# Ledger of designs, part 327: VH-VL binders against q0aze0

Target 1, 268 residues: q0aze0
Amino acid sequence: MKIILVNNRFKENTEKKAQEIAGQLSALNVEVIIDNGLDEPYAGTVDFIMVLGGDGTMLRAARRYGQRAIPVLGVNMGTVGFLSNIEINELAEYLPLILREEYSLEARMMLEVAVFQQQSLLTRVFCLNELLLRSNSPRMLSFALEISGQKLEPYRGDGLIVSTTTGSTAYSLSAGGPIADPQLDAFIVTPVASHIINKRPLVVSPEREISLHLLEEREAIIGIDGQIKMDFGAENRVLIKRAPHPLLMVNLKAKPFFTSIDRSLQRQ

## First folded at step 14 (VH-VL)

Design BB36 (framework fv_ragifilimab)
Fold by ESMFold2-Fast, scan of step 14:
Structure BB36 (fold): chain C 268 residues (1-268), chain A 122 residues (1-122), chain B 113 residues (1-113)
Amino acid sequence: as target 1 above (268 residues)
Amino acid sequence: QVQLVQSGAEVKKPGASVKVSCKGSGYTFTGYYMYWVRQAPGQGLEWIGVINPDSGGTTYNQKFKDRATMTVDKSISTAYMELSRLRSDDTAVYYCARGHEYETYLDYFDLWGQGTLVTVSS
Amino acid sequence: DIVMTQSPDSLAVSLGERATINCKSSQSVLYDYDNKNYLTWYQQKPGQPPKLLIYWASYRESGVPDRFSGSGSGTDFTLTISSLQAEDVAVYHCQQWYSTPLTFGQGTKLEIK
């Protein structure tokens, strides 16, 4: 068995902990590849991906490896989050189940984001939570939203979020979007500080293609999962569609979504 | 060994074009953005543009947009930067550099070519 | 365009003493959603290409001695060499990569006193 251990080198002691776990796995005849985010993604074949950290580390792992259809387990290192299944102090208990492949998988849809400059494809990236379009200045944006060839009336405001259902509890929630069951596949389109009173969040089929472009030259930013930043000007266009493969998340223990979100909102 | 190797020094007359090559080795060439930067003698660094080696998509510094052309040949892991209508003030060392973040073109450079001196004189 | 200004243009420091180089951006290079500063420092020795030294304003590149450190946030950044060695004689460049066009400071030439 070959496992990728994904961690964040920039968090104190996470690299040390990753090496400790790699040693424990090697003692059990598991080959371990450590990915701390600094080098290119591991190109070889692996059987399992173990993510050591919080939701941010899981989002990075999903971008790097989510399209490979390999089981991904989130192991929490102390920060409460929505994307981890077990805690680090539970790993020894669940490790035999991992090695025997005694777990279930939950498929989570991902977005495919393509950013064009004029006619050329500048970047293509996958994400688990959302794309955020926002103004980078005090001036409001004026932008066009098109859903499967249907042009909506222009948007005016600070921006827009296009989210997966997994991302419904991230930035979309903060902007007034609905809480969605992550077992559903859908795009959630949430306006950010719209000056148009009747602009509501939209829930649309994941088979739809969404496009965005500016109607006036403004300083704007595209953000991906809160981790990747790109410039967005009037010469740019972004296309968003369902990614070819979902992220396959490992379930080793029950984590009831609705009870968890309810408790989280009470503690905020 | 991870490296970027550039073509040799060039001497050009005003009005000519120059094409500098940059060959990557020891890494997945299409996995990282390629940047071009120049440095005039005794001056600071100046960004020319960036190319996505996988798609061929480009964005340029507006100062160079009408004269610079960036291309790639994926089959030989080589990037090219051509600068046309050369002037004496284009005399500089031209560098290719590899970005660190493979998911965005807003980046810093963790690997640099050795540089190509381009001298423009009559 | 984001304008990067370094100070001083030239600095002479005795061996073993502290060297401090400053870099100021005309607008913030801190992205509020990831809380990162899109600022990098390079070291350039005569006849050589620049070499990555510090990234994300304060993270040291692998293989770079721990006498080098970066600090600052938003618009004001500092590169510090705690105990200058002879091999540190070079020009130091800061770079922002918050937005295009990518821009560099004018460079600071560090010399032995």
Scores: ipSAE 0.793, ipTM 0.889, lowest interface PAE 1.0, mean pLDDT 91
Fold by OpenDDE, second read of step 15:
Structure BB36 (fold): chain C 268 residues (1-268), chain A 122 residues (1-122), chain B 113 residues (1-113)
Amino acid sequence: as target 1 above (268 residues)
Amino acid sequence: QVQLVQSGAEVKKPGASVKVSCKGSGYTFTGYYMYWVRQAPGQGLEWIGVINPDSGGTTYNQKFKDRATMTVDKSISTAYMELSRLRSDDTAVYYCARGHEYETYLDYFDLWGQGTLVTVSS
Amino acid sequence: DIVMTQSPDSLAVSLGERATINCKSSQSVLYDYDNKNYLTWYQQKPGQPPKLLIYWASYRESGVPDRFSGSGSGTDFTLTISSLQAEDVAVYHCQQWYSTPLTFGQGTKLEIK
């Protein structure tokens, strides 16, 4: 068995823990690769991905490995989040199940985000939470939203979020989007500070494609999962569709989503 | 002038290490991925790896992962590629090559260094 | 890994005549989403580094003469020089960047007959 341990190089505690866990796994004759974000994704075949840290680390892991259809386990290390399944102090208890591949998988839809400059592909990214288009200035953006070839009225505002149902509890929620069942596949299109009062979040079928482009010569920014940022201008367009592969999240322990949401909302 | 200038030719013994430098000028060094490619005499091109000069993140060809180390010194816009445990079949011209702008992930190269001949012989 | 195979290994063509170089990939390098081929051609003259010639299988880099053209899709690609000039003597390389590791063909040496 080969396992990737994904942690955050900027979090010293996760580095130390990754080394410790790597040692334990090696003692059990498991091959371990540590991915702390310094290097590009491991290109070799692996059987399991263990993410040590919070939601941010999980998002990075999803972007790096989600298209490879590998089971991904979130191991929380003292943070509050929605994407971890077990706590670090529980790992020893569940390790035998991991090694025996005795766990269930939950498929989470990801986005395929393609950014173009005219006809040239600049980048293609798979992401778990959302794409954000926002102004890079205090001025509002004017941009076009197209859904499966249907051109909506121009948007005016600070920006727009296209989120998965997984991402519904992330930035989309802060922007007034609905909370979605993560077992549901759908796009959530949430305006960010729209000038039009009646602009409501849209729940869109995963079978549709979403296109964004600016209607004016302004500078904007594309954000992906709050971790990737790139400039976006009038010559660029974004195409969003359902990723061909979902993220396979490992369920070792039952984690009731709706009760967790209720608790989280009470804390805010 | 936009250019990549590499260090001079090297002659090494088997088992030794070599470190080739590549200095960028005329452009924003940290804005582009830097690739390393080698070419054995009379042979085709072989990809060694890529580094993000800003973050220091690297990706290696698995063939070289255990022996190659790519680094950068941003302060002098210089990339380095070190190859250890040299063998005779490591004899080649080593090139640094600029990719496209950061975040584009277009892995073809529009700017090349002049090349550094590394000869490994007993 | 995607294996790139060029043919022929070498060829001699008379001045003013058409030169054709083929490149085959072991798997498709066509991205379905944008319908583009992640295939590049380089020209390498003696004693010089490679020079970007064609990208995305059929687009000429700036400054490349019109006599150069790239064609093909999926796994089969062709570089064509419609009328060979003396300065075209070089080794030509195809490269894929559809997936890592990046891989090149073995090169094709083009000489004047």
Scores: ipSAE 0.000, ipTM 0.482, lowest interface PAE 13.3, mean pLDDT 91

Design BB37 (framework fv_ragifilimab)
Fold by ESMFold2-Fast, scan of step 14:
Structure BB37 (fold): chain C 268 residues (1-268), chain A 122 residues (1-122), chain B 113 residues (1-113)
Amino acid sequence: as target 1 above (268 residues)
Amino acid sequence: QVQLVQSGAEVKKPGASVKVSCKGSGYTFTGYYMYWVRQAPGQGLEWIGVINPDSGGTTYNQKFKDRATMTVDKSISTAYMELSRLRSDDTAVYYCARGHEYETYLDYFDLWGQGTLVTVSS
Amino acid sequence: DIVMTQSPDSLAVSLGERATINCKSSQSVLYDYDNKNYLTWYQQKPGQPPKLLIYWASYRESGVPDRFSGSGSGTDFTLTISSLQAEDVAVYHCQQHYSTPLTFGQGTKLEIK
């Protein structure tokens, strides 16, 4: 058995904890690869991915490994989140089940984002939560949105979010988008909250293809999962599709989504 | 051993073209963006452009867009930068550099080639 | 374009003393979604390529001595060498990677007094 341990090198003590867990797994004849985000993703075959950290670390792991159809377990290191399944103090209890493959899997859709410079493909990335298009200046954007060949009336405003259902509780929620059951597959298209433009969020089939481009020269940016930044100008276009494979999330412990989100919304 | 090795020094006349090569080894060549940067004698660093070695997709500093061409040959893990219509003020050391992030071209450089001196004179 | 300005152009510091180099960007290089400053410091010795020193304004590259530190946010950034050693004589460059074109400061030459 070969396991990747994903951790965040910038969080205190996570590197030491990853080394401790790697030692424990090696004592059980498990080969361990540590991914702290510094090097390229491990290219060899692996049986399981264990993510040590919060939701941000899970988002990075999903972008790196989510398309490989490998079980991914989120292990929380202190702060509660939506993407972890167990806490670090529970790992010893659940480790035998992991090694015996006694768990269920939940599929979470991902986005495939392709950014073009004129006709050439400059960037292709996958993401679990969302793509954000927004202005990088005080000036509003004017941009075209096309859904599966259907051209909508031009958008004039601060930006747009294209989100998965998993991402419905991330930035899309802050921008006024709906809360979606993560068991559903759908794109959520949410205008960035603004008093200037009266556009409604859209919930569309995950088989739709979404295209964006600027209608006039402006400074704009593309953001992915709140972690990756790319600039976006009039010579660029972005294409958003359902990724070929969902992220396979490991369920060892029941996680009540609706009561968790309800409780979270009571905190202001 | 992770490294970038560039071609040797060139002396060119004004109006000529120069093509500098940069061979990567010790890492997955198509997994990282490749950047080109130059430095005139006694001056600061100036960015020329970036190429995605996997797709061949490029974006250039507007100053160089009409004269610079970046390409890759994946079979030999080599990137190229060609600069045409050379002027005397193109005299500089030209560097290739590898981005750190595999997911974006808005990046810093964790690995640099040794540099290629290009001298443009009559 | 984002213009990067370093100060001073040159600096002479005695061995064992503190060296401070400043870098200012014409607009903020702080990305509010990931809360990172897209600013990097490089060290360049004569006849050599630049070497990565500090990334995202304050994170030290692996293998770089802890006497090197970066600080600042938004538009104003500082590279500090707490106790100058002979091997630290070099030109130091700041870079923004917040947007294209990627831009560098003019460089600061650090010498021993």
Scores: ipSAE 0.812, ipTM 0.898, lowest interface PAE 1.0, mean pLDDT 90
Fold by OpenDDE, second read of step 15:
Structure BB37 (fold): chain C 268 residues (1-268), chain A 122 residues (1-122), chain B 113 residues (1-113)
Amino acid sequence: as target 1 above (268 residues)
Amino acid sequence: QVQLVQSGAEVKKPGASVKVSCKGSGYTFTGYYMYWVRQAPGQGLEWIGVINPDSGGTTYNQKFKDRATMTVDKSISTAYMELSRLRSDDTAVYYCARGHEYETYLDYFDLWGQGTLVTVSS
Amino acid sequence: DIVMTQSPDSLAVSLGERATINCKSSQSVLYDYDNKNYLTWYQQKPGQPPKLLIYWASYRESGVPDRFSGSGSGTDFTLTISSLQAEDVAVYHCQQHYSTPLTFGQGTKLEIK
């Protein structure tokens, strides 16, 4: 068995823990690769991905490895979030199950985000939570939203979020989006401080395509999962689709999503 | 080993064009943005533009948009930067540089070519 | 465009002494979403390309000695060499990658006094 340990290089406690776990796994004849984000993603084949940290580390891992259809386990290290399945102090208990591959998988839809300049593709990213279009100034944006070729009325506001159901409890929630069942595949389109007061979030079929572009010469930014930042102007457009592959999240421990929402939200 | 190797020094007359090459090795060439930066003698660094080696997508500094052309040949892991209508103030060392991240071009540079001196003189 | 201004343009520091270089951006390069400063420091020795030194304002690149440190947030940043060594003679550049065009400071030449 070969395992990637994903941690955050900016969190020293996760580095130390990764080394410790790597040693333990090696003693069990498991090959271990540590990915702290410093280098490019490991290109070799692996059987399992263990994410040490919080939601942010999971998001990064999803972007780096999500397209490879590898089981991904979130191991929380004292943070508040929605993407971890077990706690670090529980790892020893569940390690035998991991090694025997006795766990269930939950498929989570990801976004395929393509950013263009004119006709040129600048970047293509798969992400687990959301794409954010936001003004880079105190001025409101004017932008066009198209869904499967249907042009909606121009939006005016601070921005727009296109989120997965997984991302519904992230920035979309802060912007007034609905909480979605993570077992549901859908886009959530949430306006950010819309000039139109009654502008409501949209729940959109994952079979549809979403397109955004600015209608005015304004400075904006694209944010992906709160970790990737890009400039966005009048010459740019973004196309959002369902990613061709879901993230396969390992489910070792039952996690009551709906009963834990209130408590989790109070912590955020 | 991971490295960027650039073409040799160039001497050009005003009005001419120059094309500098940059070959990447030791890493996935198409996985990282390639940047072009120049440095006039005794001056600071100036960003020219960026290209996605996989898609060919480019973003230029507005200052160079009409004169600079970035291209790539993926088959040989080589990036090119052509600057036309050369002027004396284009005399500089031109660098190719790799972005650290692969997801965005708003990045810093963790790998540099050795530089190519371009001299423009009558 | 974000203008990067370094200070001083040049400085001479005795061996073993502390060297301090400042970099100021015309607008904040702190991204509120990820709480990172999009500020990088490079070291450039004579006849060589720039070398990555400090990224995200305060993190040392692999292989960079502990005597180098970066600090600051928003618009004001500082590169500090706690004890200057002979091999530290170079031009130091700050760079923002918060928005295009990517811009650099004018550079600071560090010499031994």
Scores: ipSAE 0.628, ipTM 0.874, lowest interface PAE 1.1, mean pLDDT 93

Design BB38 (framework fv_ragifilimab)
Fold by OpenDDE, second read of step 15:
Structure BB38 (fold): chain C 268 residues (1-268), chain A 122 residues (1-122), chain B 113 residues (1-113)
Amino acid sequence: as target 1 above (268 residues)
Amino acid sequence: QVQLVQSGAEVKKPGASVKVSCKGSGYTFTGYYMYWVRQAPGQGLEWIGVINPDSGGTTYNQKFKDRATMTVDKSISTAYMELSRLRSDDTAVYYCARGHEYETYLDYFDLWGQGTLVTVSS
Amino acid sequence: DIVMTQSPDSLAVSLGERATINCKSSQSVLYDYDNKNYLTWYQQKPGQPPKLLIYWASYRESGVPDRFSGSGSGTDFTLTISSLQAEDVAVYHCQQDYSTPLTFGQGTKLEIK
């Protein structure tokens, strides 16, 4: 068995823990690769990914490895979030199950985000939470939203979020989006401070495509999962689709999503 | 080893064009954005543009948009920057540089070529 | 465009003494979404390309000595060398990677007094 341990290089506690766990796994004849985000993603074949840390680390891991159809386990290290399954102090208990591959998988839809300049593809990213378009000035944006070729009335506001159901409890929620069942595949399109008071979030089929572009010469920013930032102007457009592969999240322990929402949201 | 190797020095006359090459090795060439930066003698650094080596997508500094052309040949892990209608003030060392981050072109540069001196004189 | 201004243009510091270089951006390079300052410092020795020194305003690149540190937020940033060494003689550049076009300061030449 070969396992990638994903941690955050900027969190010393996770680095130390990764090394400790690596030692333990090695003693069990498990090959271990540590990915702290410093280098490019590991290109070799692996059987399992263990994410040590919080939601941010999971998001990065998803972007780096999600398209490879590898089981990904979130191990929380004292943070509040929605993407971990077990706590670090539980790892020893569940390690035998991991090694025997006695766990269930939950498929989480990811976004395929393509950013263009004119007709040129600048970047394509698979992400677990959301794409954010926002103004980079105190002025509102005017932008066009198209869903499967259907042109909606122009939006005016601070921006727009296109989120997965997984991302519904992230920035979309802060912007007034609905909380969605993570077992549901859907886009959530949430306006950010819309000039039109009655603009409501949209729940969109994952079979549809979403397109965004500015209608005016304004300075804007594209944000992805809160960790990627790009410039966005009048010459740019974004195309959002369902990623061809979901993230395979490992479920070792039952997590009561709906009963824990209130508690989690109060802490965020 | 991870490195960028650029083509040799060029001497050009005003009005001519120059094409500088940059070969990457030791890493996944298509996985990182390639940037072009120049430095006039005794001056600061100036960003020319960026290219996605995988898609060929480009973004130029507006100052160079009409004169600079960035391309790539993925088969040999080589990026090219061509600058046309050369002027004396185009005399500079031209650098290719790799973005550090895997995911975005708004980035800092963790790997640089050795530089290519382009001299424009009548 | 974001204008980057370094100060001073040049400075001489004695060996073992503290060197301080400032960089100011015409607008904030702090991204409130991830709370990162998109400010980078490079070291360039004569006849060599720039070398990555500090990124995100305060993070040292691997292999960079501890005597180098970056600080600041928003529009005002500082590169500090706590104890100048002979090998630190170079031109130092700040760069913003907050938005395009990417822009650099004019550079600061650091010499030994």
Scores: ipSAE 0.657, ipTM 0.883, lowest interface PAE 0.9, mean pLDDT 93
Fold by ESMFold2-Fast, scan of step 14:
Structure BB38 (fold): chain C 268 residues (1-268), chain A 122 residues (1-122), chain B 113 residues (1-113)
Amino acid sequence: as target 1 above (268 residues)
Amino acid sequence: QVQLVQSGAEVKKPGASVKVSCKGSGYTFTGYYMYWVRQAPGQGLEWIGVINPDSGGTTYNQKFKDRATMTVDKSISTAYMELSRLRSDDTAVYYCARGHEYETYLDYFDLWGQGTLVTVSS
Amino acid sequence: DIVMTQSPDSLAVSLGERATINCKSSQSVLYDYDNKNYLTWYQQKPGQPPKLLIYWASYRESGVPDRFSGSGSGTDFTLTISSLQAEDVAVYHCQQDYSTPLTFGQGTKLEIK
């Protein structure tokens, strides 16, 4: 058995804990690869991915490994989040279940984002939460949104979010988007500070393709899962589709989504 | 060992073109963005552009867009930067540099080539 | 374009003393979506390429001595060397990677008194 331990190199406590867990797993004849984000993703075949940290670390793991159809377990290191299933102090209790493969899997859709510079592909990335297109200045953007060949009336505002249902509780929520059951597959399209008051969030079939481009020379930036940032200008076009594979999240412990989000909103 | 090795110094006449190479080794060449930067004698650094070595997609500094061409040959893990219609003020050390984060556009540079001096004189 | 301005152009500091180099951007390089300042510091010795020291304004690159530190946010940034050593003689460059074109300051030449 081979397991990847994903941790955050910028958090000293997670690096130390990753080394401790790797030692414990090695003693049980489990081969361990530690991915702290310094190097490229491990290219070999693995049986399981354990993510040690908060939601940010899970988002990085999903981008690096989410398309491989490998079980991914989020282990919380004490920060509040929605993408972990167990706490670090519970790991010893659940480790035997992990090694015996006695758990269920929850499929979470991902986005495939392709950004073009004119006709050439500049980048293709996968993400779990969202793509954010936003103005990089006080000036409002004017941009075209096309859904499966249907050209909508131009959008005018500070930007747009294209989110998965998993991302509905992330930046889309802050921008006024709906809370969605993460077991549903859908794109959520949420305007950011639209000048047109009646521009509402849209819930769109995950089988559709969404494209975006600017209608005017403006300074804009695309952000992906709060981790990837890239310029977006009038020569750029972005194409968003459902990713080929969902992230397979490990469910060891019952964690009701709706009571979790309800509690989180009350604490806010 | 992870490294970038550039081609040797060039002396060109005004109006000529120069093509600088940058060979990567010790890492997955197609997994990191490649940047080109130049430095005129005694001056600061100036960004030329970036290329995705997997797709060949490029973003240029508009100052260089009409004269610079960035390409890659994945089979030999080598990136190229060609600058045409050279002027005396193009005399500079040209560097290739690798972005730090795997498959991440617009990040900081953790690995640099040794530099290629291009001298443009009559 | 974001214009990067460093101060001073040159600086002479005695061994063991603190060296401070400043960098200002013409507009904010703080991205509020991820709360990062896209500001990088490089060290360049004569005849050598630049070497990464600090990224995201305050994160020290692996292998860089802890006497180097970065601070600041938005438009005003500082590189500090707490106790100057002989090998620290170099030109220091700040860079913004907030938006293209990527831009650098003019450089600050650090010398021993």
Scores: ipSAE 0.787, ipTM 0.898, lowest interface PAE 1.2, mean pLDDT 91

